# Ledger of designs, part 17: miniprotein binders against q9bqp7

Target 1, 240 residues: q9bqp7
Amino acid sequence: VPQNWFPIFNPERSDKPNASDPSVPLKIPLQRNVIPSVTRVLQQTMTKQQVFLLERWKQRMILELGEDGFKEYTSNVFLQGKRFHEALESILSPQETLKERDENLLKSGYIESVQHILKDVSGVRALESAVQHETLNYIGLLDCVAEYQGKLCVIDWKTSEKPKPFIQSTFDNPLQVVAYMGAMNHDTNYSFQVQCGLIVVAYKDGSPAHPHFMDAELCSQYWTKWLLRLEEYTEKKKNQ

## First folded at step 15 (miniprotein)

Design wg6
Fold by ESMFold2, look of step 17:
Structure wg6 (fold): chain B 240 residues (1-240), chain A 103 residues (1-103)
Amino acid sequence: as target 1 above (240 residues)
Amino acid sequence: SERIKRLEELAKEILRLVEELRKITDDPYVLQLLDMAELLAEFALDAAKRGDLEEAEQLLKWAIEYLEWAVEEVKKLGVSPEEIERLERELEEAKRKLEELRK
């Protein structure tokens, strides 16, 4: 159990805004800050065994591709992920910006992969938007807040070189989603809260993406695990 | 005990270099490489303190590789070339120190 427990949901906040819904999704800018991001907390709390397995995988890739080939591969994977998120932001933005889209941005197999998911997405309320949990001292940049099949979700878009049909294959992804959710629910820049999560794993070859839905109960369970990771990070850096 | 002290000092030197590179850039790709170098150097420091010298040497080797990769990427950005050249020199010295310890 975490030493400093804090609720993921804000009982003083509605899951629906009282005011008229704005016509443009929120995009709170990410500020450079000394407080850690969600992804840094998760990366810095990797176990030594996880790091050794990653390095063994890296060395096998280097044997296959060479050092320069591996670096090029890694750079391309990073770029594809960046382009994927840019494309989704563009697709989900108001139509007034359609003519400024890069056509090459839309030609990804990953974008084809998510088309069936996008048909079920509506009511977009935030895109590529910063969140801050001031009490717990962490920040993040969430991908999307929108309704999926009628339920308001924090949606996280992931690219994968492998099919991942079950949430169990992406152990840190649920923690990332609930960390964003908890931060958003306690961030004064947002007037509403979200109690569900969605992880969408897209495939390079355009195969149908796999959605992994997280209801409020499941989010609460993963929130406890996130708090433990954040506590571990805080303790580790306090001893620096 | 002299090897333990030298490995600890090298790990701390790597951590300092990571922080210096963070002052130069906020590029997300570079920052991810630096985060890995930091984690590896911290594991190496812990291993050296426990007397796990072979593990510490391997972890430092990997940390230096991530730092070298980060420097390559920063050079492509074209920012702060004088500071990058200084950091390259310090990184090459750290690499030399590690190679001497591995013999």
Scores: ipSAE 0.791, ipTM 0.909, lowest interface PAE 0.7, mean pLDDT 85
Fold by OpenDDE base, look of step 15:
Structure wg6 (fold): chain B 240 residues (1-240), chain A 103 residues (1-103)
Amino acid sequence: as target 1 above (240 residues)
Amino acid sequence: SERIKRLEELAKEILRLVEELRKITDDPYVLQLLDMAELLAEFALDAAKRGDLEEAEQLLKWAIEYLEWAVEEVKKLGVSPEEIERLERELEEAKRKLEELRK
């Protein structure tokens, strides 16, 4: 049980979207503070076993690609992810705010992969927007808050070259989603609450993306795990 | 043992270098590399404290590799050449220390 328990949901916020749905998605800039990001917390609390597995994978990749080849591969993976998020932001942004859609950004297998998911996405509330949990003292940049199949979700877009048909295959992604949910639900910059999460795994080859929907119950379960990771991080940093 | 102490000191030095690099860049890719270096150095420090010297050495080696990678990426971002050169010298010294301890 977390020592510093905090609810994921804010009882003071209505689950009903207030009728004054801003026509424009929120985009709150991330403030560079001494406050740890969700991604930092998750990365810094990886187990030794996970780290060794990653390093073994890295060493195998270096043997296959060479050191420079591996660096290039990793850089390309990162860049592809970034471009994918930029493309999605462009797609999900209101037409009036659409900077000249770089048509080249839209021509990706990843974008093709998520087309069937995008059909079920509506009511975009936030895009690439910062969240802060003041009490628990962490920040994050969430990809999207929108309705998926009529349910308001924090949506996290992921790229993969390998199929991830199960939510368990997404590793710490569920923790990231609930961390963003919990922060948003208690961030004063947001007037609404989310109760659901969605992880979308997009594929480079354009094969249909896998949606991993997280209901309120599943979110609550992962929230407990997130709190434990956050406590671990906090304790680790106090001892340094 | 003196070897344990030196490994701990080296781990702390790597952690210091990570923090210095964090001050000069906000690039998400570099920060990810730095996070790995930090985590590996912390695990190395813990291993050293437990007397797992071989593990500590391996973890420090990996941490240094991530730092080298981070420095290379920061160079591409046009950060102060003088600061980068300083960090490179310190990193080379850390590598030297590690090699001395492996012996």
Scores: ipSAE 0.774, ipTM 0.903, lowest interface PAE 0.6, mean pLDDT 91
Fold by ESMFold2, fold request of step 21:
Structure wg6 (fold): chain B 240 residues (1-240), chain A 103 residues (1-103)
Amino acid sequence: as target 1 above (240 residues)
Amino acid sequence: SERIKRLEELAKEILRLVEELRKITDDPYVLQLLDMAELLAEFALDAAKRGDLEEAEQLLKWAIEYLEWAVEEVKKLGVSPEEIERLERELEEAKRKLEELRK
């Protein structure tokens, strides 16, 4: 149980659309500061077992590809993920023109993989937007806030192939979503809140992506786990 | 005890190099490499304090490898070439110190 519990939902906020809200999705700029990001907290709280297993996997890949080949492979996987998120932001933005879209952004199996999910997405409220939890002292950059099948969600887009040397278990994906949700719900840049989450896992070969919906109860359960990871991070850095 | 102190000092030197490289760039890929080097050096410092010297040496070896990777990536960005070359020499010195401790 966390020692410094804080609620994920804000009872002073509504999840209903406001008639005076802008139709253009929010994109709050990320400001660089010393405050840790969600992904840094999760990375810095990896266990030694996770790190040792990751290094063993890395060494096997180096034996297969060579050191330079492995580094090129890792860089390519990182770039594919970056391109995927850029393409989704472009596709979901109502303000984008055809001239502003890079044709290469849309050429991937990952984009094909999510097409059936995108048909169920509407009412986009935020894209690639910064969130900050001032009380708990962390920041993040969420992918998307939109309605999925009529439910307003924090949506996180994931590729099935990850650059494993940097990334933790996929079981951390729900923690990432609820950390963004909790920060957004208490961030003064946002006038509404979100109580549901959606994780979409896309496949490089274009196979239909898997959606993982998280209702408010499930989000609350993962929020507790996120708070424990944040406490672990804070304790680790307190004595440095 | 002297070997523990040397490993602790080397871990702290690696952490200093991580912070110096963070001052050079905000590139997300480089920052992820540096975050990994930081984690490994912190695990190494903890292992050295417990007297787990072989574990500390392995963790420091991996941390240095991530720093070498980060230096390569910063060179591709073309920023601060004189400072990055100095940091590269300091990193090579850290490698030599680790090899002397493993003997």
Scores: ipSAE 0.786, ipTM 0.910, lowest interface PAE 0.8, mean pLDDT 86
Fold by ESMFold2, fold request of step 21:
Structure wg6 (fold): chain B 240 residues (1-240), chain A 103 residues (1-103)
Amino acid sequence: as target 1 above (240 residues)
Amino acid sequence: SERIKRLEELAKEILRLVEELRKITDDPYVLQLLDMAELLAEFALDAAKRGDLEEAEQLLKWAIEYLEWAVEEVKKLGVSPEEIERLERELEEAKRKLEELRK
């Protein structure tokens, strides 16, 4: 139970699509800022147990690959995730042509993995767009806001292989989604709100991605957990 | 008591180096390495304040490793080479101070 609760949904905003909405998705630029990002809050509130487990895993990988091999592996996994997100933004943009797209970005197992999910995605409203919660003082860069099987969602794309030295807990994935949702719902750059979330886990070998849908009630439950993590972060940094 | 003070000062020096590196790049990969170094240094500062000296030393060792990794990555970006060389020297000094404390 957080000390200072704040609602995830904005009762003064419609959750219904505007029939006259523009055909191009929003892309609010991320401004350099002193307030923390969602991912920084989650990373900085990792427990000491999580950090020690991560370091144990890292040392095992270094024994197998050597230090330079481990750094190369980690860099490659990070780049694959970055390229995956870039490719999805390109695919979901209504004004992209094949000549404007890097063909190597579109040739990956991760992109093949999500094809069946993309068939159910429509009405893209935002892509790689900044959100800010002015009252709670955090920012984020959400991946996508679109309808999935008729439900308007904050959609977060994940690769099944992430760089483990930076990895947030897998339980943090829902917290990331609801943090973006809560920020967007109270951000003056957006005129609408979203009450559902979707986490899509893609596989490098092209196996069908696994969607994890979050309805409004589940989002509210995870929002409480996000507020606790944000509160922990704020208290930790206030003492420094 | 003297070892506690020196470990606290070293943790704060590492945190200062993290902030200096943040001023010279916004590269997301480097920033994630710096975030990890920061977390480890903060855990080390807390451990030193509790008198958990061996834990503080281990955490500082890991923080320095992430900073060394971050410096390596910044060098690949080619930005601010004079500044990165200065920070690298300061990081090497911090590493020597930690090794002296571990002996």
Scores: ipSAE 0.786, ipTM 0.908, lowest interface PAE 0.8, mean pLDDT 87
Fold by ESMFold2, fold request of step 21:
Formats: sequence, structure tokens, C-alpha cells
Structure wg6 (fold): chain B 240 residues (1-240), chain A 103 residues (1-103)
Amino acid sequence: as target 1 above (240 residues)
Amino acid sequence: SERIKRLEELAKEILRLVEELRKITDDPYVLQLLDMAELLAEFALDAAKRGDLEEAEQLLKWAIEYLEWAVEEVKKLGVSPEEIERLERELEEAKRKLEELRK
């Protein structure tokens, strides 16, 4: 029960059909500022129980790999996620030509894993684009806005191997999507609005990715939970 | 009371070191390590204020480990080597203070 409610959709903006073409996918630059990011809000509002479980998992990994091995493993998983997002931006961009670096990025089980999802993606409106909610004072960098099976979605690409020491539970992924959605719907850099979300979990071995579609009602439910996390963050930082 | 005050001061020192490292780099991997060190130090400060001294000491130990990891990663970037060397010395002193309190 958020103390300061704010709607996820902008009543002055409609989800107009994207009939206009050409439109280059938007890529709003992320500006360095003091406004917290979505991922920082989520990370900084982890519960103590989640932190203790994460540290126990970390210690088990250190017992298996050694301290240096664990750090190397974590660094490699982070790099693989970065490469995955770079490859998807390249694949979905109509203006980008493949370069030698991009060709190596396409050699990934994660990219193979999402091929069946990409067949259902069209009408790309934004790629790796900054969003800002000026009223609620948070910023983010969304992965993609496009149609999935005919529905305009904020799409978030996830690798199945995420470095656990840096990210809160994968069950927070819907909060990330709706936070981006709410920011985009109230950001003057965007002329359209999005009511649906999609989370795509890709697998390193190339197995078919698992899509998680979120309709407007589900997004509204998670929006309430996001507002609570943002309130927790704001209250926590006010006391420092 | 004395142990509580010393643990609170150590948590605040760790938080200061986090902020100084943020001024050196905006590397996303380093920033995530710093965010974890910050969260752990804040939990430790709260635990110390409640008198949960064993919990506060454990949380500070973990915060220092993330901060040491962050320093290692910043050194690989080659940014501001004189500043990072100073911060590394300050971090080592914080680590010694924690080990003294755990005895």
C-alpha cells in the first residue's frame, strides 16, 4: 500500500497503433545524474534474508571454485550478459551493419536460444534507450520496445546465468519491466505508451528461451509493488 | 556501548570509501560491487544500533570483501593509481580495525 500513488499509464497519452514508418528505433542517451536507477533501487531494497541467502550461495561457490575462481566466474557471467544485450541490439537495429565484433557476439547459445522469440518480434520502437520518471525521480535503461505477437511490449532480455552477487531475486524481473514502462509512459522523449511487458529468459546451451508475457492488468499489479520498493528506497536514503 | 560506537564508526568509514571510489569510475561492474558494499555497511550500521554486534561484524566483513573486490577491478582499469593506492591503504586499516573488534 504505497503512500504516494502514481498511475502507470498517462491519461493524456494513448497507445496508438504504430502505423507510421519509417521510424528509427529510439535510443535516448543515458545521462549521468543523481536520480537513482531502477536496478539500484531494486538492489538497495533487498531484504536482509535475501542478502544472507546470497552470501551463503557465494560462500558455497567460493568453496567450489576458490576465491579467484569465483571472481573470474562472476566476471565472465557479467560479460556474457553484456555481449548478449549488445548482440540483440545489433540484430534488432535496421541501421547497424555487422562488424567483426558483432559477428563474434552472434556466436552464442543465448542468441540461438531466443531465435524463436525474435520471429514474433516486430515494429521495434526503442533499443537500449534511457527512460526517466521526472515526478517519481528515477531513471532506467530499457532493452527493447517492440511488438510481440501483435502487442506492443517493454521487452527485457535475461540470461539464465546471472551473477547473483549483484542482482536481487529473478522474481523481481517484473518490477524492473513495469518501472521502465511507467517511466517511458511519462517521459517526454516518447510520444507513445506501452501497456504490456515481456520477460525473455535465454539459456546458454541454446535451448528455447522462456517468454513471460505481462498484460496491462498484471503490469498494474506489479506497478504497485514497484512503488512500494521506490518508497522504501526513498525513506532509507532520507535517513542518511 | 564502546563496541557499538566503534562498529558504527567503522560502517560510516566504509560508506565514505564507497563514495570516494564512485568518484573514480563509472564502470558498471565496479558500481555494482560498490552498491553491495553500501547495502551491507548500512545493514551493519543498523545491526550495531540494535546491539546485534556479531551480525554487525559479519556484515562489515562482507562489505569490506566487496570493497576489496572493487579496488581490484579499479586497478585493472588503470584509473587514478595514486588515489586508488591511498584508498586501498585506508581499506586495509578498516579491515584491521574490524579484526581487532572481533577478538
Scores: ipSAE 0.783, ipTM 0.911, lowest interface PAE 0.8, mean pLDDT 86

Design wg6
Fold by OpenDDE base, fold request of step 21:
Structure wg6 (fold): chain B 240 residues (1-240), chain A 103 residues (1-103)
Amino acid sequence: as target 1 above (240 residues)
Amino acid sequence: SERIKRLEELAKEILRLVEELRKITDDPYVLQLLDMAELLAEFALDAAKRGDLEEAEQLLKWAIEYLEWAVEEVKKLGVSPEEIERLERELEEAKRKLEELRK
């Protein structure tokens, strides 16, 4: 049980779009500060066992690709992810804000992969927007807040070369989603609340993406796990 | 033992280098590498405190590798050439110290 319990949902906020749904998605810039990001918290609270597994994987990849080859591979994976997010931001942005869409960004297997998901996405309220949880003292950059199949969700887009048909295969991604959700629900820059999450795993080969929907109950369960990770991080940093 | 102390000191040095690099970059990719270096160095420090010298040495080796990678990526970004050169020298010294401890 978390020592510092805080609710994921804000009882003072309504799930209903206030009539002033901004016609333009929110895009709050992430400010560099001493406050840890969600990603930092999650990474810094990996277990020793997880670290050793990752290093063993790395060593295997280095044996296969060489050191430079592995670095290039990792860089490319990161770049592909970045480009995918940029493309999605462009797609989900209002038409009037469409800068000259780099048509090349749209010609990816990942974009093809998510097309069927995008058909069910509407009512975009935030894109690449910073969230801050002042009380719990963490920040993050969420990918998207939109309606998925009529439910307002924090949407997190992921790229994968391997199928991830189960939410469990997404590792800490559920924690990331609920961390963003909890922060957003208590961030004064946001006037609304979100109760659902969606992890979308896009595939490089253009095969249909896997949507992992998280209802309010599942979000609450992962929120408890997030709080434990945050406490672990906080304790770790106090002892340093 | 003197060896334990030196390993602890080296782990702390790696942590310092991580923090210095964090000051000169906000690149998410580099920050991810730095987070891994930090985590490994912290585990190394804990291993050293427990007297698990072999584990500490291995963890420090991996931490240094991530730092080297981070430095390379920061160089590609063209950030603070003079500071990077200093950090490269300090990192090479850390590598040397580790190799001395592994013998």
Scores: ipSAE 0.741, ipTM 0.892, lowest interface PAE 0.7, mean pLDDT 91
Fold by OpenDDE base, fold request of step 21:
Structure wg6 (fold): chain B 240 residues (1-240), chain A 103 residues (1-103)
Amino acid sequence: as target 1 above (240 residues)
Amino acid sequence: SERIKRLEELAKEILRLVEELRKITDDPYVLQLLDMAELLAEFALDAAKRGDLEEAEQLLKWAIEYLEWAVEEVKKLGVSPEEIERLERELEEAKRKLEELRK
């Protein structure tokens, strides 16, 4: 049980759209500060076993590709992910704010992969927007808050070259999603709350993306795990 | 032991270098590399405290590799060339110290 328990949901907020909800998605900039990001907390609390597995994988890849080849591979994976998020932001943004769509950004297998998911996405409330949990002292940049099949979700877009048909195959992504939910639900910049999460795994070959829906119960379960990771991080940093 | 102390000091030096690089860049890709270097150096410090010297050395090697990679990427961004050159020198010294501890 976490020592510093805090609820994921805010009883003072509603999931109902206020009539005054701006037609434009929120885009709060991430500020550089001493507050740890969700990604930093998760990365810094990886187990020793996970780290050793990653390094063994890296070593195998370097043997196959060479050092420069591996660096190029990793850079390309990162760039492809970035371009995918930029393309999605452009697609999900209101038409009036559509800067000249770089048509080249839209021509990707990842964008093709998510088309069937995008059909079920509506009511976009936030895109690439910063969240802060003041009490628990962490920040993050969420990809999207929108309705998926009529349910308001924090949506996290992921790229993969390999099928991830099970939510368990998404590693710490469920923790990331609930961390963003919990922060958003208690961030004063947001007038609403979210009770559901969605992880979308897009594929490079354009094969149909896998949606991993997280209901309120599943979110609550992962929230407990997130709190434990956050405590571990906090204790680790106090002892340094 | 003197060897444990030197490994702990080296781990702390790597952690310092990570923090210095974090001050000169906000590039998400570089920050990811720095996070790995930090985590590995912290595990190395813990291993050294436990007397697991071989593990500490291996973890420090990996931490340095990530830090080298981060420095290379920051150089490509054209950020603070004078400060990067200083950090490169300090990193090379850290590598030398690790090699000396492995003998």
Scores: ipSAE 0.741, ipTM 0.892, lowest interface PAE 0.7, mean pLDDT 91
Fold by OpenDDE base, fold request of step 21:
Parts: sequence; structure tokens; C-alpha cells
Structure wg6 (fold): chain B 240 residues (1-240), chain A 103 residues (1-103)
Amino acid sequence: as target 1 above (240 residues)
Amino acid sequence: SERIKRLEELAKEILRLVEELRKITDDPYVLQLLDMAELLAEFALDAAKRGDLEEAEQLLKWAIEYLEWAVEEVKKLGVSPEEIERLERELEEAKRKLEELRK
């Protein structure tokens, strides 16, 4: 049990999304600050064993690709992810806010992969928007808040070259999603609450993306795990 | 031992370099690399304190590799050329120190 328990859901906010669908999705910029990001917390709380496994993997990849080849590979993976998010933001943004659609961004296997998911996405409330949990002292940049199959979700888009048909295969992604949810639900910049999460794993080859829906109960379970990771991070930084 | 102390000092130096790089960039990719460098350096520091010198050395090697990578990426971004050159020199010195400790 976390020592510093905090609810994922805000009891002061109605469970019903206030019917005022903002005509424009929120896009709060992430401000540079000393507050750790969700990503930082998760990365900094990796176990020594996990680190060694990653480094062993890296060494194997370097043997296969060379050092420069590995750097290029990782850079490309990151870039592909970035472009995918940019494309999704463009797709999900209202037409009036669309900068000149780089049509080239839309011509990706990842975009093809998520088309069937996008059909079930509506009521976009936030895109690439910063969240802050003032009490727990962490920040994040969430990809999307929208309705998926009629349920308001924090949606996190992921790219993968390998099938991830199970939520367990998404590693810390569920923690990231609930961290964003918890922050958003207590961020004063947001007037609404989210109770569900969605991880969408898009594939480079255009194969149908895997949606991993997280109901309120599952979110609550992962929230406890997130709080433990956050406490670990906090303790680690106090001892440094 | 003097070797333990030097490894600890080197780990702290790497952590300092990470923090300096964090001040000059907000690039998410670079920050990810810096997080790895930081984590590895922290583990190295802990290993050194425990007297696991081989582990500490290995972890420091990996931390330095991530720092080098981060510096390269920051250079590509065109951020603070003078400061980056300083950090490159300090990083090369850190590498030299590590190699001296591994002997």
C-alpha cells in the first residue's frame, strides 16, 4: 500500500463529463520545471535487473547493427513515434486548427493500423496537453482525451514493430496512462474527469492496431502501482 | 579504498554532467538518454559504495556512452555550441578517468 495514498478520481468532479463539449480540444503546453515527468519517474524507477537486461539487449543490437547503426535504429524508432503522434494530432484536431496537413504524415503504416480505432474515437477534449498533479508533484504530456466507444478515455498511442495483443505486453504504459488520468483529474486546467484509459498499439506494417481498454477498476489497480513507483522515485531523490 | 572513492567521484561527476545537459535541452529524446545515463550513474555510485568495483565500472561505462549519445543529439539540435564543447571535454576527461580506474 502506498504511504502517500491519493485517489485517482476526484470526488469533487462529477463522473459525468460536463455536456459542454469544448468545441476545441485543450492543448496546454508543457512547461519546463523541476517537477518530474511521468516518463522520468517510470524510467528512474527501473530496477537494476531491468537496466542490465536493456544493456544486454543494446549490446546485442550493437553487435548486429554496429554502434552507429544502433543509434540510427533508435533514432528512427523515436522519429517514427513522433511523426505518428503528429499525424494523429492532425487527424483528431478540428479542421480549422489544422496547419497545412503534411499529407506525407498521413501515409504511414501506423496511421493505417489505427484507422479502425479512429472510427470509434469521438468527442476529442484534449490533444498533446500537459497535465500536472500538484499534490503528488508530477507532470505529463498526454496524447489524447476522447471518447472511445462512448467512454471518455485518456488515450495513449504507441508504435510497435512487434504484436502486443495483451495489455501486459505494454509494460509501463498502463502506469503512464493512469498517471495522466490522475493528474488530469486533479489538474485545475481541466474541468472534467476521466475514468477510463486506452492504450492503442499501432503497427508499422499497417496491421490492425490493438486497443487495450482500461476500465475504472483496472485503472485503479494500476494507479496503486503508479503511486508506488512515484514513492520510490521520491525516496530515491531524497537520498541523493 | 582510494579506488572506491574515485569511482564514487566519477559517478557524481557523471550525474553533474547529466544535470548540466538537462539545463540546456528539453528535447524528449535527449532527456530519455539522460535519464538512462543518470540511472546508470546512480547504480554505479551504489555499486561503488558496496565495494562492487567491477559493476561500478561497467555501469559508469554505460552511463558515459549514454552521455556521449546525448551530447551528439544535442549538437544536432544546434543547442549552445560553446557549452556543448565544454561538456564534451569534461566527458572525455571522465572517460579517461574511467579507463585509468579500470587498469
Scores: ipSAE 0.745, ipTM 0.894, lowest interface PAE 0.6, mean pLDDT 91

